# Designs tried in a protein design chat: VH-VL binders against p57417. Part 5

Target 1, 135 residues: p57417
Amino acid sequence: MNNLIDTIKKIENILYSLERILKQECHNLLKSKTSNEEILELIKRKKILFKKLIILSQDRLCLEKEYNIFPPYESNNKLNNYWKKIINTCLILRKLNLKNKIIMNKKFYLNQRFLELSSSYKKSVTYNLDGNLEI

## First folded at step 14 (VH-VL)

Design s6
Fold by OpenDDE, look of step 22:
Structure s6 (fold): chain C 135 residues (1-135), chain A 122 residues (1-122), chain B 110 residues (1-110)
Amino acid sequence: as target 1 above (135 residues)
Amino acid sequence: QITLKESGPTLVKPTQTLTLTCSFSGFSLSEYGVGVGWIRQPPGKALEWLALIFWDDDKYHTTSLKTRLTISKDTSKNQVVLTMTNMDPVDTATYYCAREPYDSEGYYFDYWGQGTTVTVSS
Amino acid sequence: ELVLTQPPSVSAAPGQKVTISCSGSSSNIGNHYVSWYQQLPGTAPKLLIYDNNKRPSGIPDRFSGSKSGTSATLGITGLQTGDEADYYCGTWDSRLRAYVFGGGTELTVL
């Protein structure tokens, strides 16, 4: 059970990091002169975080089956508390992601320099059609 | 160019603590996605993964030795340190440090040190 | 004991093709990318394949990797005497939350 708790905590931390990255992305996208290099770097970092998130999610699923405990972890207060934070953060990430997509699309439409950036951006998404993070 | 090098004692007595240092160049643990791991290989036996540390200080240890292993990093020195307590002759092996790269889908080790042989003997 | 299973040894003549299998489970190969390593006698392991089938720079196309289900395979074509070595598969295991290596395969060139 400690492994699952640790995994959930790691997931939470990655989500917080993603939140910071998305906020920074939003900030950069809202600049009158957006730096493509800066955005590309942020996309790179997002990809790295998503890699870890995917692996952690797989760890979580495996451990959940092993311990026969599943979200929202009603039988374990510690897990449940982490899960609530995760859910809350996911909602924040959804809003930020949607906002950034809108801004990116506007920038792309107005400036063809964003073609390559847009292509890279689209490939760095682990959100469903509704903008929800798939974890 | 990326290089890693293991350093530490080559002879340890039973029950003593082993401290190994991995010094590397050509990359930094301040870089997003980068990790450094430790792998050992007893003479004539298979590779055994021991531990992994990432740029964000996220750490993993093999379960069988978790209570005995500690991995840490000093980003300013480009070093990763592995400590293993209560050494036993069964822990005699060549110890490697290796880099886990960021530009990939899975975890793996692309650059390896030459390894350092540690013998546990009275 | 071993999470990933490899044949202890394989052999073939120069110029021939050999395959080395790596068998795992859903918690490792089934859900994670596989890597392969070559270890020449008295040397450190060298990465051959990562992410199931990708080759690092400097690795010839004689080496190939594939994954299906809970198993992975390393292929070596045009076998050379210099290919005589130990080969290891490796991947992440979600149950153990650890990287795991196979038991290794000794390749002998006849």
Scores: ipSAE 0.854, ipTM 0.952, lowest interface PAE 0.5, mean pLDDT 92
Fold by OpenDDE, look of step 14:
Structure s6 (fold): chain C 135 residues (1-135), chain A 122 residues (1-122), chain B 110 residues (1-110)
Amino acid sequence: as target 1 above (135 residues)
Amino acid sequence: QITLKESGPTLVKPTQTLTLTCSFSGFSLSEYGVGVGWIRQPPGKALEWLALIFWDDDKYHTTSLKTRLTISKDTSKNQVVLTMTNMDPVDTATYYCAREPYDSEGYYFDYWGQGTTVTVSS
Amino acid sequence: ELVLTQPPSVSAAPGQKVTISCSGSSSNIGNHYVSWYQQLPGTAPKLLIYDNNKRPSGIPDRFSGSKSGTSATLGITGLQTGDEADYYCGTWDSRLRAYVFGGGTELTVL
């Protein structure tokens, strides 16, 4: 059970990092003169975080099966509390991501390559092309 | 050019603590996505993953040795340190540090040190 | 206890093709990308394949990787004497939350 708890905590941390990056991305996109280089760097960082998130998610799923406990973890108060935080953060990320995509598309006329993080991104269904976070 | 080099004692007594240092160049642990891992190989045996540390200080250890292993980083020195307590002759092996890159889909090690041989004996 | 299973040894003549299998489970190969390493005698391991089938710079195209289900395969065509080495598969295991290596395969060029 400790492994699952640790995994959930790591997921929460990654999501928080993503929130920071998305906020920074938003800030940059709203500047009068937006640096393409800065945006690309943020995209790169997002990809990296998503790599870890995908792997952590796979860890979580595996451990859930092993321990026979699943979201929202109603039988475990500690896990349930973490999960609530994760869900809340996911909602924030979804809104931020959608906003950023809209701004980016309008400002830079970017195609789908800028909206996608990685091939694994699609497989995990973490985000859809419309900017919704689905964890 | 990316390089890694392991350093530390080559001879350790049983029950003593082993401290190995991985010094690297050509990259930094301040870079997003970068990780450094430790792998050992007993003579004539297979590779065994020990631990991994990331730029964000996220750490993983092999379960069998979790209570004995500690991995840490000093970003300013471009070093990663591995400590292993209560050494035993069975821990005799060549110890490698290796880089886990950021620009990929999975975890793997693309650059390796030459390894340092550690012998545990009385 | 090995989580990934490889054949202990394989052999072929120069110019021939060999395949090395790596068998795992849903907690590792089934859900994670596989890498392959070559270890020449007396040397450190070298990355050969990453992300199932990608080659690092400097690795010739006669080396290939594939993954299907819970198994991965390394292919070597045009076998050369210099290919005589130990080969290891590696991947992440979600159950153990650890990187895991196979038991290694000794390739002999006849």
Scores: ipSAE 0.872, ipTM 0.950, lowest interface PAE 0.5, mean pLDDT 92
Fold by OpenDDE, last read:
Structure s6 (fold): chain C 135 residues (1-135), chain A 122 residues (1-122), chain B 110 residues (1-110)
Amino acid sequence: as target 1 above (135 residues)
Amino acid sequence: QITLKESGPTLVKPTQTLTLTCSFSGFSLSEYGVGVGWIRQPPGKALEWLALIFWDDDKYHTTSLKTRLTISKDTSKNQVVLTMTNMDPVDTATYYCAREPYDSEGYYFDYWGQGTTVTVSS
Amino acid sequence: ELVLTQPPSVSAAPGQKVTISCSGSSSNIGNHYVSWYQQLPGTAPKLLIYDNNKRPSGIPDRFSGSKSGTSATLGITGLQTGDEADYYCGTWDSRLRAYVFGGGTELTVL
């Protein structure tokens, strides 16, 4: 049972890390001038955390079957408490992720429109994340 | 560019504690996704995974030796330390440290040290 | 007693193809990516394949990996004398919460 508890705690920690990254991503996306490099780095970190989360989730599922205990872990107060936090954090992550996607899509949409306009005038251009012409 | 090197005693007496240090360059444990693991290989035997530590201080140990193993990191020194208590002749092996990379789907070890041979004998 | 099972030895003549199997279970190969390592005599292991079928830089395309169900396979074509080594499969095991290696396969080039 201790292995499952430890796994759940690790999952919680990864989710908190994801929350921090998503908030940082949001902050960067809302800047007047968003750095492509910074956003790419955050995306990279998210991918890494997701990798770890997936593996931890598989560990959890395996251990749950072994111990014959499943969410929300009503028979174990400690696990149940962790699970409540996990669920709460997941809800936060969902909202943050949606927000960031909306902001990102707006920026990319602007870039796309700019390229379309440029194409119509037979001019090649490069752009940054904010849709500003670089070259 | 990436290198790892194991250091520590090559001879340990039974019941004593083994402390091995992995010094590495070309990467940092401050980097997201990076991990460092320890693997040993008794003479003429198969590889045996011992422990793994990640950049976020997440740690894993083989169950059979969990009570005897401790893995820690010093990011500022680019070092990972493995301690193993109550050594026995059966623990005689070549000990490797290896890097677990970040840009992949699964866990694995892409760069290895040359290994250090530890003999446990009276 | 090993979590991952490999044949103890395989052999073939130069230029031929060999395959090395790695058999596991749902808690490891079934749910996790498999890696392969080559260990030449007297040397440290070297990563050969990762994520089931990906080759790191410097690994020839003669080496290939595949995974199906709870088993993985390493393929070596155009066998060379320099390929004589021990080969290990490895993957994460969720039940043990540990990385696990196979028992190793000794490849002999006849």
Scores: ipSAE 0.892, ipTM 0.957, lowest interface PAE 0.4, mean pLDDT 93
Fold by ESMFold2, look of step 14:
Structure s6 (fold): chain C 135 residues (1-135), chain A 122 residues (1-122), chain B 110 residues (1-110)
Amino acid sequence: as target 1 above (135 residues)
Amino acid sequence: QITLKESGPTLVKPTQTLTLTCSFSGFSLSEYGVGVGWIRQPPGKALEWLALIFWDDDKYHTTSLKTRLTISKDTSKNQVVLTMTNMDPVDTATYYCAREPYDSEGYYFDYWGQGTTVTVSS
Amino acid sequence: ELVLTQPPSVSAAPGQKVTISCSGSSSNIGNHYVSWYQQLPGTAPKLLIYDNNKRPSGIPDRFSGSKSGTSATLGITGLQTGDEADYYCGTWDSRLRAYVFGGGTELTVL
């Protein structure tokens, strides 16, 4: 059980880091023109966090099957509380991603790259939540 | 040029604590996504992964040794430190540190130190 | 506890081809990327293959990797005496939340 709790906590930490990056992205997009170097750094960081999130998601799925416990983890208050935070953060990330996508569409110089990256983050997050949020 | 080098005692007594330092150059743990891991190899035996620490201080330890292992980093010194408590003669091995890169789909180790041999005997 | 199984040894003549297998499970090879390492006698391991089938710069195309299901394979063609080494597969294991190596395969070039 401690391995699953630790895995869920690591997922939460990655999601908070993604939130900070999306907020930084929004700030940069509200300025007139941003440097290519800043944009490439943001793309790199999102890819790196996405890689860790995908691997952590596999860890979670394996441990859930091994321990025969599944979201929303009603029988474990600690896991349930972390899961609630994860759901809330994912909803925030979806809102930030959509906001940034709209702003990116107005910045033709970088629209294609940011739109593709933003949709990748959305698909990863919503896939996990949709698959694990069955009531 | 990326290099890593292990340092620490080559001989320890049973029950002592081993401290190994990985000193590296050509990269920094301030770089997003980068990690450093420790792997050991007993004489004539297979590689055994021990621990991994990432740029964001995220850490993993092999389960069988988790209570004995601590991994930490000093980004300003370009160092990663592994401590292993309660050493036993079966822990005699060559200890390697290695870099986990950021630009891949999976975890792996692209650059390795030359290793340091640690013997545990009275 | 070996999670990844490799044959203990393989051999072939110079110029021939050899394959080295690595068998695992869905918690490792099935859902994660495989890497291969070469360890020449008395030296540190060296990366040969990452992300299942990619070669780092400086690794000749005689070395190839592939993965199918829960098994991975290292292929070496045009064998040379300098290829005599131990070869290890490695990957992440989600059940253990750890990196795991195979037991190693000793390649002998006759």
Scores: ipSAE 0.805, ipTM 0.920, lowest interface PAE 0.6, mean pLDDT 87
Fold by ESMFold2, last read:
Structure s6 (fold): chain C 135 residues (1-135), chain A 122 residues (1-122), chain B 110 residues (1-110)
Amino acid sequence: as target 1 above (135 residues)
Amino acid sequence: QITLKESGPTLVKPTQTLTLTCSFSGFSLSEYGVGVGWIRQPPGKALEWLALIFWDDDKYHTTSLKTRLTISKDTSKNQVVLTMTNMDPVDTATYYCAREPYDSEGYYFDYWGQGTTVTVSS
Amino acid sequence: ELVLTQPPSVSAAPGQKVTISCSGSSSNIGNHYVSWYQQLPGTAPKLLIYDNNKRPSGIPDRFSGSKSGTSATLGITGLQTGDEADYYCGTWDSRLRAYVFGGGTELTVL
């Protein structure tokens, strides 16, 4: 179980880092004097953070199956609280990414990834009910 | 040019703590996405991954040695340090440090040090 | 120790093609990218293939990689005596939250 908790904490940290990057991107897009190099660096950092998020998501899915516990983790208050923070942060990231996409017209990639994470949450709630029935 | 170099004692007695330093050049752990890992190889045996530290101080350790391993970095010195407690003769191996690059889909090690051989003997 | 299985040894004559397999599971090869490493006698490992099938600069195109399901394969064509080495597959494992290497394959060039 500690491996799942640690994985969830790492996911939360990546999402907070993405939030800071998206806010910085928005701020730089609104400045008339921001250089292309600064915007390109932020794009690079988003790609790197998303790579880690994809791998951490695979870690989470494997550990959920192994421990037979699924989002929203209602049987574990600590995991449930972390998951609620993750979902709230994903909603914030979606809004920030859409705002930046309007300005840059190529942030669709990040929005699709955040939708996939949110869909995994909703699927896990349904599967959690089916899993309890089967167990 | 990217290079890594392992340094530390070559002979350690059982129960002692081993401290190995990876000194590198041609890249920095201030670079987003970059990591440094440690791998060992006992004489005539397979590679064994030990630990990995990323630019953001995110860390992973092999489960079997987790309580014995500490990995840390000093970005200003371009160094990563591995500490392994309670050394035993079975820990005799060549120890490598290696870079984990950022511009890829998976994790892997693209540049390796030459290795340092550590013997654990009474 | 090992979650990735490789044959202990393979051999072939110069000029021939050889393949080295790496068998894993859904927690590693099935959902993560595979890399291959060459270790010549007395030297450090060297990256040969990354992201399943990509060659870093300086690796000749007679080395190739592929992945199918939970298995990966390293192919070497035009075998040379300088290819005698140990070959390791490696990938991330999500269950262990760790990088894992195969047990290695000793390639002998007859």
Scores: ipSAE 0.816, ipTM 0.920, lowest interface PAE 0.6, mean pLDDT 87

